# VH-VL binders against Uncharacterized protein B0228.1, part 1

All scores and structures are predictions.

Target 1, 207 residues: Uncharacterized protein B0228.1, of Caenorhabditis elegans (q09220)
Amino acid sequence: AVVTPSIENHKMENASVTISKVPISHRPRGFTAGSDSKKLAVQRFKLLISDFLSDAQLSKSIDVAAVGMHKGKSMDDILDDVYTRLRRTLSTKQISELAKAQKGLVEDLDEKSAKLVKARVKRMIVYSFDPAAEQIHKYATRPSMAFALIAETINERFVGSVKDLIRDVLTPKEYDIFRKHYHPHIFKLDNIGNNTEAVRTTTHETF
Unless a header shows other numbers, all headers, positions and changes below count from the first letter of the chain; antibody chains are not in Kabat numbers.
ipSAE, averaged over its two directions, is called F for ESMFold2-Fast, E for ESMFold2 and O for OpenDDE. V2 adds 0.75 times the mean of E and O to 0.25 times the DockQ between the complexes of E and O.
[cut] stands for letters that were removed.
Atom coordinates printed by the task and the answers are left out, and those that the model quotes come from them; centres of patches stay.

## First folded at step 1 (VH-VL)

Design i05 (from i02, 14 letters changed)
Fold by ESMFold2, look of step 6:
Structure i05 (fold): chain C 207 residues (1-207), chain A 122 residues (1-122), chain B 110 residues (1-110)
Amino acid sequence: as target 1 above (207 residues)
Amino acid sequence: EVQLVESGGGLVQPGGSLRLSCAASGFTFSSYAMNWVRQAPGKGLEWVSVIYSGGSTYYASWAKGRFTISRDNSKNTLYLQMNSLRAEDTAVYYCARTPVEWFGELSYFDYWGQGTLVTVSS
Amino acid sequence: AYDMTQSPSTLSASVGDRVTITCQASQSISSWLAWYQQKPGKAPKLLIHKASSLESGVPSRFKGSGSGTEFTLTISSLQPDDFATYYCQQYNSYSPESYTFGGGTKVEIK
């Protein structure tokens, strides 16, 4: 059975971890904004979320999102704007791969259930990013400053929390079927690993 | 520019058959779900059928068994085979595109052809 | 089944009038509703998706609102080019065979 307190707890914990810990006033002197921050956001997106989209497609999508967040648009509207522009730039291969994933999802669940699963995934993404969008609107004095906040939001802990939330709002069967057709090519649904192991692998801890 | 051009309409007797075509251009046809929507003279819009890029098909209950939607991706063409036609099938038939959906959204019809008239009468 | 009830069926108005068209769903469709404009002898044209999102090139005098079961299309200052029939269409159904349109509202010159 679905438990409302569990969802709200995850939402509050997610928002607290990601957004409130990166106020603009804490940024180190010399932090580069704009293009360098956007490149970081693209890099993190590809590492943690998906390498399905090209660098150019991601860069444009982040531009659209940053402008929308700066203007205070809702995340639902921002994602719609991003998707509307992306559909003009998707390659034949990308469109075919999305169609194949949709076909597989429908065959294993049925059309109605497949649409519900996808809608719930989108809702969790919107919910998870709303606090970041509010902070960007409040603190980014220009759209290019939003890139840094977007890049900082796309981190291992936050993305892991979103993946956990997606798993929590689907039944185990629904999740397994969604994962079967979308993971890892369209969406990476596995966590990269424990934060301790990630630190050991990539840090100067040994140097 | 996205364009959809229907053809194959005309006058047909009750019980007859007709095949409609929709020529698509300006987009990657093979990757979009495509629909037929009809409009009887002086009446509203009524969805008929969809075919997805992977070939799955769905029909309005009244069309099932009589109408067959198909596509030829090499020709960028959508088809509707209509059999056992009745007077009540008299309508303008539109070809309509569903946008590619990414986030579990259902879809609206973002582009429409100009339609082709099917008249079923003695 | 998601029945869509659209009112009024016909609406007479003058240029410059504020026009409001209503669409009701038999059960909640959240915000998954589109509006179309159709002129005589022409195909429908998409105006609005997701209840309130204007399509590119649609004049800002068109505004959509609502969620759940009640939706409105408002034309803030009717122009001569706006005399047409308007259709709502729900797309929140979980099955394609549930895509349904309202019966239409013809906006006529008074």
Scores: ipSAE 0.000, ipTM 0.466, lowest interface PAE 13.4, mean pLDDT 79
Fold by ESMFold2, look of step 4:
Structure i05 (fold): chain C 207 residues (1-207), chain A 122 residues (1-122), chain B 110 residues (1-110)
Amino acid sequence: as target 1 above (207 residues)
Amino acid sequence: EVQLVESGGGLVQPGGSLRLSCAASGFTFSSYAMNWVRQAPGKGLEWVSVIYSGGSTYYASWAKGRFTISRDNSKNTLYLQMNSLRAEDTAVYYCARTPVEWFGELSYFDYWGQGTLVTVSS
Amino acid sequence: AYDMTQSPSTLSASVGDRVTITCQASQSISSWLAWYQQKPGKAPKLLIHKASSLESGVPSRFKGSGSGTEFTLTISSLQPDDFATYYCQQYNSYSPESYTFGGGTKVEIK
């Protein structure tokens, strides 16, 4: 009888690997946004992570995530709740595009390897957002504070660090194949980085 | 609305063959993994086989070598070819859809057909 | 393949009762468990996936809980439409050949 891998075994395998700590911005107390924090989170998500989903789809997803974080649900459960709600709102075009990406990934790897690559990507997302979720559960008295913290977490440095971590947990071949089929349409994997020279001013030359 | 309609069940003698069909509508069939699940009379559910959108197939150990899953995306139809049938293969056979995958979630069955009865009897 | 033990096999209940059905795995399956409802002569219908994630359109009186080896499906106030057989299913593998269902629990009128 051949033993088939399970998700429990992948957890233990990932736990044995040292992963670089992801930088996090902490704003747990007294924090309030000057504008609609949910709209800001949507805008940052589309700029840095993906414009595959509509504003309405992202807004609903952030609602589900904020409630889950406020209640202290695990990030795994939060992502599953988001998926459950979101899958009913995907257009036929969006569904077809996801299926094409999956088909391409499977053709270039195989079904089992394709699923494992996606599982590792998901684990890095969970790892990266767990501290923010813990902060929201511990300190947020209202769901609106969850929106603000989510918006603050989605920034160039944090998202860039998550993308680097995703690259690090895949082999070069796995990463190239994943990128080929998912980037940039479904996931933005290249950084929209700041060019320090491009934004430099005369006041910064001395300091 | 999503619909899955199985056909091709019937009475067959031990050692015989039967081909089941599942007609799909209301969704982009080619984008989804499709499954067969069976239920013997008065008994529980048992997974039989899957075919993924890319064509990869997997089988329960007891079905391997006797059953063949296939699909025709141009006809939105899933098939199960059953050979060397035995009395214990008597069951209602359901086709079932797996949700479209995003990343590392594992799979369950979000829509099911009404089933078609296969009776294997001498 | 993980063995799934579902209990009770049959239970009798009245409309309005709180009903609890259990499913136990022979080894940990984390939270990778689904619940299905099946009425006589009809196909199963997905209620819950990943132990506690309620499918859209499923009444909120249904609640899944548990992780590891012990899982429950609770109906907080049984309705006439809820008399059916309920199945759990583990899917703790990226390959479906290890998927297994519980034996089922028939919920019938007292």
Scores: ipSAE 0.072, ipTM 0.626, lowest interface PAE 5.6, mean pLDDT 81
Fold by OpenDDE, look of step 4:
Structure i05 (fold): chain C 207 residues (1-207), chain A 122 residues (1-122), chain B 110 residues (1-110)
Amino acid sequence: as target 1 above (207 residues)
Amino acid sequence: EVQLVESGGGLVQPGGSLRLSCAASGFTFSSYAMNWVRQAPGKGLEWVSVIYSGGSTYYASWAKGRFTISRDNSKNTLYLQMNSLRAEDTAVYYCARTPVEWFGELSYFDYWGQGTLVTVSS
Amino acid sequence: AYDMTQSPSTLSASVGDRVTITCQASQSISSWLAWYQQKPGKAPKLLIHKASSLESGVPSRFKGSGSGTEFTLTISSLQPDDFATYYCQQYNSYSPESYTFGGGTKVEIK
């Protein structure tokens, strides 16, 4: 009697990580000129995204995002719109870098797991920006105001929170693999203050 | 300009084999996932197989065991080896590119070749 | 498996008409739907991805909408160049084996 081991389909209970929405308490202070706000927004995005993208590309991306937010689009749709626009302007080198990161992620995990990891990362980004998008939709009467609000939203604390969420939603192994292939050239995942990555000087004691 | 050109189609007897090729140009071939999609005469589209830039392959359930997708990045060429062909495999076979995505969730086809006709008949 | 049902299978319309094509998924696919146009003897052309995102060069008269299980492609004013067969395609699954096309809708001249 060949006891076929019942592969217990461990229903990975989708642990609904109840991510507490960080309340954006700040009433939009005095809106700086739209152009300055946009520039600031570009600089603030560089806290999360590396120099992988040009300032021009980031600027255009922010335009798309600002308009989307103003119109009340979902952040998921906005990200897609941003990517769609960005994709059209990506250089061969940029595409190759993205492909390389993807390839590495897939090699270390597998195609399905890689997709899941990326999806979770995307969800955390969407989740983090949703409150800002709602505020912009509600209070921004002009696209220029959206730039200011975006710039105000994206600060070191916010970016840190996003990074923490990404880390927390992934297993340590997944995070390490994701970081390996995407940090810092695509995403900046390390917190500015924790440069105490101990240089594990692997003293190769040449015995 | 992105170009995909299929070749290798033709008449084959049931039980026969055929190898299709797709020559790619105008983009960094090695960076993209590539697909085969087929269309029987007067019928709809049917996904066959994908090969990712990393070399991972997946097949439609009906294609498994009979079809093999492969690529030669040095030649910018995609292949489909078809074995044990049946009359129902008669179709135009298209190669199609999947765009590179940031989050890897968008598995649609942004560029298509003109297709190559495979006819399986006694 | 995600079955995709398109309706109608055939649609007769005149130039200038508003045309609506529906795609129904057997299960929720969120917004992971693409639309393609195919002319006789030609390869399919991508029109829309993520249910509503227009590809570059696609005329604004094409509009995709919907989420979950119901999706619509609308042509606001049919042009002579729009007589073709249209296909929806879902890509919700993380496994490519589950990717499926709708049966197609032929838009023909009345």
Scores: ipSAE 0.096, ipTM 0.698, lowest interface PAE 3.3, mean pLDDT 86
Fold by OpenDDE, look of step 6:
Structure i05 (fold): chain C 207 residues (1-207), chain A 122 residues (1-122), chain B 110 residues (1-110)
Amino acid sequence: as target 1 above (207 residues)
Amino acid sequence: EVQLVESGGGLVQPGGSLRLSCAASGFTFSSYAMNWVRQAPGKGLEWVSVIYSGGSTYYASWAKGRFTISRDNSKNTLYLQMNSLRAEDTAVYYCARTPVEWFGELSYFDYWGQGTLVTVSS
Amino acid sequence: AYDMTQSPSTLSASVGDRVTITCQASQSISSWLAWYQQKPGKAPKLLIHKASSLESGVPSRFKGSGSGTEFTLTISSLQPDDFATYYCQQYNSYSPESYTFGGGTKVEIK
């Protein structure tokens, strides 16, 4: 009796991670001068983005984002606009760094998988900023207000949530590989307070 | 200034082989995905192959097995090895750059060479 | 496979005319569409990416629009330099055949 091993097609149940939209309670506090708000926004973005981008580049990116949000563009479109603008200003060195990260990601995951990982990461970013974009569109009557709202939106908690979402949407292996190639020189993926990531790498070697 | 210069085109007999080259300058060649796109005389554009900065390669379905894309980053040169050439492979072959964004290479072409003509004829 | 149908194949117009070229995808490609201009004996030139984003140096008379399966390139007022062949190209999600061009539209002088 040749027991044909029933290849249990483990249907990878696409666990629809119901990402709970963190309600951004932005009560418009007193809008600081538009320039100050923008500077603050730049600083806040540095919680997520590495210093490989200049403040000027970040500032311009925020300009594009603010305008896009004000006009009610989708976050996907806004990101594309930001990337388009950024691409035009990136130095050869910066491009090389991005390419290096991409190369590494592809080497570890292959092109298709790497693309999927990047897409998921992007989606989490978009998802996270969508509520803010909507509020900015609704309430920002001037670009300066958009800057202020962006700056208010991007805080340690928000950035932490984004980082967590990125981690959660990827498999541990995918995340580790993504982190390996993108952290910290492109993305700051580690949460400042959670020393707990050092412990997870040691336990998988023993089985 | 970004420049792409194709070479290696010419007349070849059916069943023959030809190697195209594309010399790149004005940018960090190793950081970009590079493509071959061809255009038969009086016809439209047809994508042939891509090689990413990470080295992965992909081909049009019709190009698989006959065409090989490669690159030498030390020489800033893209190559296309063409084997078992057919009359229908007669075309101007363009090298084209794919732009890079935050999440890696895109899939359109921002810079093109002037092309090199390959004629496959008995 | 993403099939791209471009129409018309040929368009005769005069200087100053509004010209519209259509590109239809066999399935949704979101906004992942580029437009190229090619003049005789020359390499293609990128005009638009992401369906509507103009490349640097491209005149504002060029406008890309559309999403999903239907896209249009509009030249608001045709200039002498605009007589060329135009191609759309989809670059939706990763596939071995991720680069598909439309058949082209030749814009010629009436």
Scores: ipSAE 0.043, ipTM 0.654, lowest interface PAE 3.8, mean pLDDT 85

Design u10
Fold by ESMFold2, look of step 11:
Formats: C-alpha cells, structure tokens, sequence
Structure u10 (fold): chain C 207 residues (1-207), chain A 125 residues (1-125), chain B 108 residues (1-108)
C-alpha cells in the first residue's frame, strides 16, 4: 500500500512527491461547541483508557480539563484537578483495580522506580497535550470551544503517538512491567500499528 | 428575546402545598440549565438546586435536599419549584435563572445570564 | 462546603473608585461572576468569567481574580451604582453553585 506523508511530518514516500505546504494563514482549526463534541471526545478517550472509566466519568473529566485549559492552567495542574475530581466518583472496584496495579508495579520495581515510571508517563501525557492546551487558551473565545479542540486532538494518530512516547521514555523492562499491570483493563497500550510487540506479530514496521 | 417569566405572588398557610413556575421563551429551553435561588427578606442569594430540562438531570443544595422538588415540562418550556408542606420559614422571594448547558456543570464557567422576575411566597397563619 | 466571603458593606464618595472583594480558597482557579441587585429588582450580570463585561455594562465596571480573591472594581462611582453586589462561582468539589453573602455599596 502507499504511505502518504503529512504536512511537515514526512513518512516513507513511494515515488517523487510534491509536498503540500502549510496554508498562508495559520489559525487553529475551526471550533464548534456542543454536546456532540463532548460525546466524540469521550469516544476518543476510550482509544487510550478502554471502558475502565464510565462515559459520565469521562465527560466530567473533559469538563474539568476544558475549564482548566481555557483559564490557561498548566497541564500538570489540569491533570491533578481531573484526578482530584474523578476520584470522588470512582467505584470500589475501580479503586481496587488501581491499587492492585500500583502494588504490582511497586512489587516488580521498587517504590522509587515505580514513582519515576508513573511520573515519566504523566510527563509524556503533559508533553502531548501542551500544544492543544495553548491553542485553547489562545484562541477559544468561549470555554465550550475547548471540547471541539479536545475532540480534534484526541484521534487515533494522537493516541498512537502518546503510546509511542510512553514506550520510548521507559526502558524495555520498565515498559513490560508497566504494561503487565495496566494493560488492557486500565490503559490500551497495545495497538496494531503503534505497538512494537504487535508490529512483530500483527503488522509490519512501516520503515 | 430571551425571557424567564415566573408565576405570580403566593400567600399561603403553613402545611399547604405549592408549585411555582418559570417559563422560558426565546431560546432552546432544553439546552440550558435552570437554577432556583431563594432570597429571604433582607438576606442574600441562596442557591436551591438546578435542573437540565433536556433530560431532567437534577441536583440540589444540601440545605434544600428533600425540602423541595425541582422539575420541568419541556413540552411547554417550564421549570417548577414545589413544596409538599410549606413552613413559615419558606417566606421569601424565589428566582429562576438559566445558564448555558453543556454537560460541564462540574467546573462550569458560564454565568446566570437571564433571571426571572421573582415569585414572592408568603407563608403565615 | 465551599464558601465565598464578601464584606457586608462598602462606602465611597461619588467619583471615587469602589472595590468589592470576594474571598475563597483557591478562588483564582474558578470563574467568578458578579451580579448587581437594586432594591425590588432581579440580579443583573455585570462581570463574568472574572473580568468580562456583558453588553450594556459601563466600562467603569471591571473585575479581576487571582489567588484567593476576586475583586469587582467600579471607577468613577455614580449614585446609580448604589446596590447590592454578589459574587458567584461553581464549586467544583460539590458541583454546586455558591454565592457570596453580598456587599451593599453606598455612594455618599
């Protein structure tokens, strides 16, 4: 099959190709507000977080994030706000599963290494979302426009990039241990096109 | 023109039931939250609760939980505040107010942009 | 529960600047809205999202919000500005609306 490069981020090209240039006016993609944008964002988050969180929990989390982004809060603070609000709504089963995952991570690593692994994962999430948060703060005339931008940001390509960054920031041993305890019931870390392990068995490396 | 028109003043005795109304017009009634706000004579504004008429999702202030019922009839663009048994301490002005409704009430950023004219409820023997 | 504190009253002379404060824990992380209520009238929105003015509100009304304090400022205060003023937020810990206790502005 043919791989077509994106603007500024070229992939393997099949033959000589005329590359499209970035439009003369650089502005964020148009914002549309509404419940449809929230529903889309919820569906897209499930590309990363499976069904571990309910639609209601995800919707509330997106609301917290959108307000934080519109007010210009740092992504670190936004993630902390989301977790703080979300933990009030977690079921006993969800809390138990998170505790089990944390305990397993500590047992297979030491306590300090487990904290470092989780901090690096969080840092990659922050890094991935920072450009979107800046665009929302700069360009959204209403906080509700943040939902549309969040939905546009969280697509399969974006999620794949987040998963790749998580794998790249961890050693192979750290990644295998993190995956063992969090995948697939908390995070979807394997992907046909974006999982190094899956690439060997289900898809071939593109280059 | 956006309007919230409330039902008229009420004079009641303790123990009587009462339902007051707030009719919205000039906008999509099911797309905005409606709150009820109490103002006792000479006092400040107190939030009582909120409803999303689109699906009747309703939340109450702890101070008013179980004391009143908030409901809506979206077919006639009307929200209601109801008591099953009034007390003399329910004597107050009652306002309805709306705000933009995407399911983001958690951490909401929208003000109450339109208010009803108020309904004075007087409860005395 | 989350509480907002306002001074009960503020007095200013005509033409002076009035400042009405609203205090709450980490209030700068929330959006503060301000309402004016004249005797016998419904509240009217005068500032929203910390510092924005609705259409029809004079430029002498301004707002700010940082740290634990939001402030409504009225420059060149006029007799017609005499009213009760309320701050309001959405409390993210309870998903509830919170109003401040109100401030009576007197223009002497």
Amino acid sequence: as target 1 above (207 residues)
Amino acid sequence: EVQLVQSGAEVKKPGESLRISCKGSGYSFTSYWISWVRQMPGKGLEWMGIIYPGDSDTNYSPSFQGQVTISADKSISTAYLQWSSLKASDTAMYYCARHEGYDYIWGSYEPFDYWGQGTLVTVSS
Amino acid sequence: SYELTQPPSVSVSPGQTASITCSGDKLGDKYAHWYQQKPGQSPVLVIYQDSKRPSGIPERFSGSNSGNTATLTISGTQAMDEADYYCQVWDSSSDHVVFGGGTKLTVL
Scores: ipSAE 0.000, ipTM 0.514, lowest interface PAE 13.0, mean pLDDT 80
Fold by ESMFold2, look of step 2:
Structure u10 (fold): chain C 207 residues (1-207), chain A 125 residues (1-125), chain B 108 residues (1-108)
Amino acid sequence: as target 1 above (207 residues)
Amino acid sequence: EVQLVQSGAEVKKPGESLRISCKGSGYSFTSYWISWVRQMPGKGLEWMGIIYPGDSDTNYSPSFQGQVTISADKSISTAYLQWSSLKASDTAMYYCARHEGYDYIWGSYEPFDYWGQGTLVTVSS
Amino acid sequence: SYELTQPPSVSVSPGQTASITCSGDKLGDKYAHWYQQKPGQSPVLVIYQDSKRPSGIPERFSGSNSGNTATLTISGTQAMDEADYYCQVWDSSSDHVVFGGGTKLTVL
């Protein structure tokens, strides 16, 4: 369904208070002040999910995730919240592409196996993000700080590690079928580089 | 906590119009699908159609396409089933039921977890 | 259109095991759900996704789904289990809900 453009959240114009007063080397002269952390998070997410979701849809999804992480919600609950919000904003074309991918997955596997494949992918996303969500809950004093922490954690190496985990949790047959129907227009499943250091560096502590 | 409360029994004549309702409470109404199910006296359950109240996307069973209209008013958490011209063969119990339905993002195939109490519609001269 | 077939009736003695079948083409590739309906009442979910039991449903209710047949099994059947039972699937190719015709369970 066609929806009106998303209403922007309150601008994060003064995010400079949460960052060093020393000029940041990644900030070019032409870059406008404000929301830099959210824009970076959106850009980083596209390394995993391509251009399938619009910048506005990703921005809203990151808003929901940042609030959830700040509140200490589980990643399962956060993903459910994100999906609930996205349903309201999906275009007819996006719905058609998802339905086509699901139909192909079911035809090549079956309904039960298709659900299991997608559940395993979701589980790897949860596993990959849980440590970061825990740290964001502990250290982000407000949702706007969570954007910066999200952007720092989902760098190219982290995304590559998530893609590797998705491949490893599926059999070669399951992965090939999932990739056939979802890559590259929904998920970017090809690695830009084979870098697993970010995943190995993620600490797994029991609290 | 989750409840689906349907409008009361109706007695109508052939040719009259009718709209019955199903009000959801205790959950996010716009995030779950609502189906309508007919049960004729002494017969089984027949799926009539489904609506996603979040965007009013609807799908009808072929047996009921063009026979009824399914709609929702999300501002009052209510789904509707309506006839423009009732027939005696429309005499039945009508249920609404909630479910996650077909989730285009993750493809979940969930059951009808909560049912309304039913609305008896009687159409006779 | 996808169809589900159930026997019209099943009879068992109290304490015995009742088996109610639901048949459909490649049904084992779908998730089957089961509903109990007592006279004058709304249907109640008793088994979902082939074999899962909702909170509050007795452990004597179980389910399976393989090949072309899903089965609802009631062990230690009691008089209160006397009801109509319906299986249901989602047909992903048509986005239609499909119910079986129903099975009347009689406890003699």
Scores: ipSAE 0.000, ipTM 0.485, lowest interface PAE 12.6, mean pLDDT 80
Fold by OpenDDE, look of step 2:
Structure u10 (fold): chain C 207 residues (1-207), chain A 125 residues (1-125), chain B 108 residues (1-108)
Amino acid sequence: as target 1 above (207 residues)
Amino acid sequence: EVQLVQSGAEVKKPGESLRISCKGSGYSFTSYWISWVRQMPGKGLEWMGIIYPGDSDTNYSPSFQGQVTISADKSISTAYLQWSSLKASDTAMYYCARHEGYDYIWGSYEPFDYWGQGTLVTVSS
Amino acid sequence: SYELTQPPSVSVSPGQTASITCSGDKLGDKYAHWYQQKPGQSPVLVIYQDSKRPSGIPERFSGSNSGNTATLTISGTQAMDEADYYCQVWDSSSDHVVFGGGTKLTVL
């Protein structure tokens, strides 16, 4: 009697990761001039999230995001818009770095798992920016105001929360592999060297 | 505006050679892949092969390997599909299509976003 | 060689939801694209990366991909949606593009 081992189809239970609401206490602080706010947003992004993109690329991306948020687009759509535009402006070097990262991710996780990991990361980003987008849509009367709110949103606490969310939705192995390939250039996932040079608090003249 | 314009319909006899063309405009021709797709009468889409005009890197479907030649002239933003000796079985609509290649951010092979109008090739004795 | 299987035909009444499936080995691990082809016309991209819509494509078009099956869904199907639909993937192992056999959607 050849006991055919019953391949228990381990139904990967969709672990509903209860994503704890990141408390984004974004009180609209005083709106600086739109250009200064945008610059600040770019700087904070580079400092806290990624220095992979050029200032010009980030500036334009922020424009797209700000307008999208102002119009009440979903963050998912906004990210897609930003991505679509950004993809076409990438340098050869940037493409090479992304290719390397992607290749490494797939080699370590396989194609399916890599896809899922990136999808989870994207969802966490979307989830994290949703409150800011809602506030911008509600309170920003001009796109320039959106820049200020974006800049205010991008802070150490916020970025830390996003990182924690990403870590929480990935397995330790997935996170380590993701970090291995995308950190530190593409995504700053570790607070390594917060030489917080004092981002000179440009005195937000409260309008 | 991005456009792919293909050469006109062809009527040929078996054994004849043929080259059809696909001219790209409205975009950087050397930065996008061009694929050729066959559609026999009343049949589905068949991927034939691909070329990157920037460096003329080519890849063929096994079914079409050695049966056709894909080439490009980047100076005039034109891709070509050619037969050295046509067969009656080559009677089909042929499409060229553009895509951006592999998206390294999401790990996706990009879709065919623009298509030529097609070139009908009829091979009959 | 990697293969994609589609039903040869699907029929729906106007206003109903049409579902067109595409099956392949571990298709859910890949990104599927969908093309619409009307008689005498070139194919048109209607869904890419499983579920994304290109600009100009109506919201009634949606897509999903899980397991071994990708699905194109057309909600509130209209007469103008009558066409052939093709799924497409890229096979990383062979570095080849693969089309499904196509599905003729008839709006009754």
Scores: ipSAE 0.308, ipTM 0.753, lowest interface PAE 1.5, mean pLDDT 86
Fold by OpenDDE, look of step 13:
Structure u10 (fold): chain C 207 residues (1-207), chain A 125 residues (1-125), chain B 108 residues (1-108)
Amino acid sequence: as target 1 above (207 residues)
Amino acid sequence: EVQLVQSGAEVKKPGESLRISCKGSGYSFTSYWISWVRQMPGKGLEWMGIIYPGDSDTNYSPSFQGQVTISADKSISTAYLQWSSLKASDTAMYYCARHEGYDYIWGSYEPFDYWGQGTLVTVSS
Amino acid sequence: SYELTQPPSVSVSPGQTASITCSGDKLGDKYAHWYQQKPGQSPVLVIYQDSKRPSGIPERFSGSNSGNTATLTISGTQAMDEADYYCQVWDSSSDHVVFGGGTKLTVL
């Protein structure tokens, strides 16, 4: 294969899409066990978002994110920092898998359209996590608190809302193509509750 | 500073074997693709093939498939282009070039950002 | 196989604008890169991803890509810009890198 993925820091052009913010209902709780909170964040991330990355890779990524949020960095900058770090730690297998997914995406769309789709996805992620980042910046006085808040943010309701938002901002065709190449191994795009409905609809047609 | 340094000019006879080299420095050699590009005298650039030194994954242009072998030794940050039996028609300048591959986040194929100085290969009776 | 077509030569007077075209099927759906090659030298990247300039490349160099044609534009062309120019793409269908035939720019 000729294509391997690279991670570059790109600034997204500000498209003024008015997206309703998902309310964050959690307030900083005085969690003393920062290590446990971080571990929980890793586990929830793997369960709800993606199991593509190793625990070690995720742990380090969460460290970068936590520090960035605490310092009041933008989510765009935080993601760029995380990607920059991941680029150095990805295995050959992971690189190959990402390249395959990307190649497929480009084949079904085109290079420019693929870029736009990914940009929209990233924008939705950034938009969704901005409130959490602001809260962490404002209220987290120690790293353990940042980890706890990240772990609390990564829950089924919140992640589900992000997934729905991604689906809503893409055309059905774009979403299906994106899902085809990235779900579930790289990105878990389906909500845990929706898998039960798909199984129910298939059982009713056979009777 | 990123550099690609190629081996010196070669003068060979038809039927002889040849291996030329491209050594990378100033960057992580295993994280970038290396392509070989042929340029015959007075002609344009021709992509020959590519290697990823990290796992030695290779791909060839159909025109060069089976005609050459591309390899890499990551321990010394060096890529190779080799012929088992040279032809007069192999007379050309050969360049190695680096690129990052495809940006999986933003959906772009990266250009050749650094080039070697070229290796002139002359094959004559 | 995917092919890129360039005019073999373009001539401009100093200070004028030079335009070099690269044509391919649905080329506008791909990212085009441009390289400059002076006699006896290695190619140098001058435009990447249709319109972006690497560090150190003069602002007079610009690029566009739409439909079936990518264009390298050199405004206020200088004598030092005399060179061969090559367009390049990656073809996702074949997983191959493809170069155009090259264009010789002459500054008269």
Scores: ipSAE 0.045, ipTM 0.578, lowest interface PAE 3.0, mean pLDDT 85

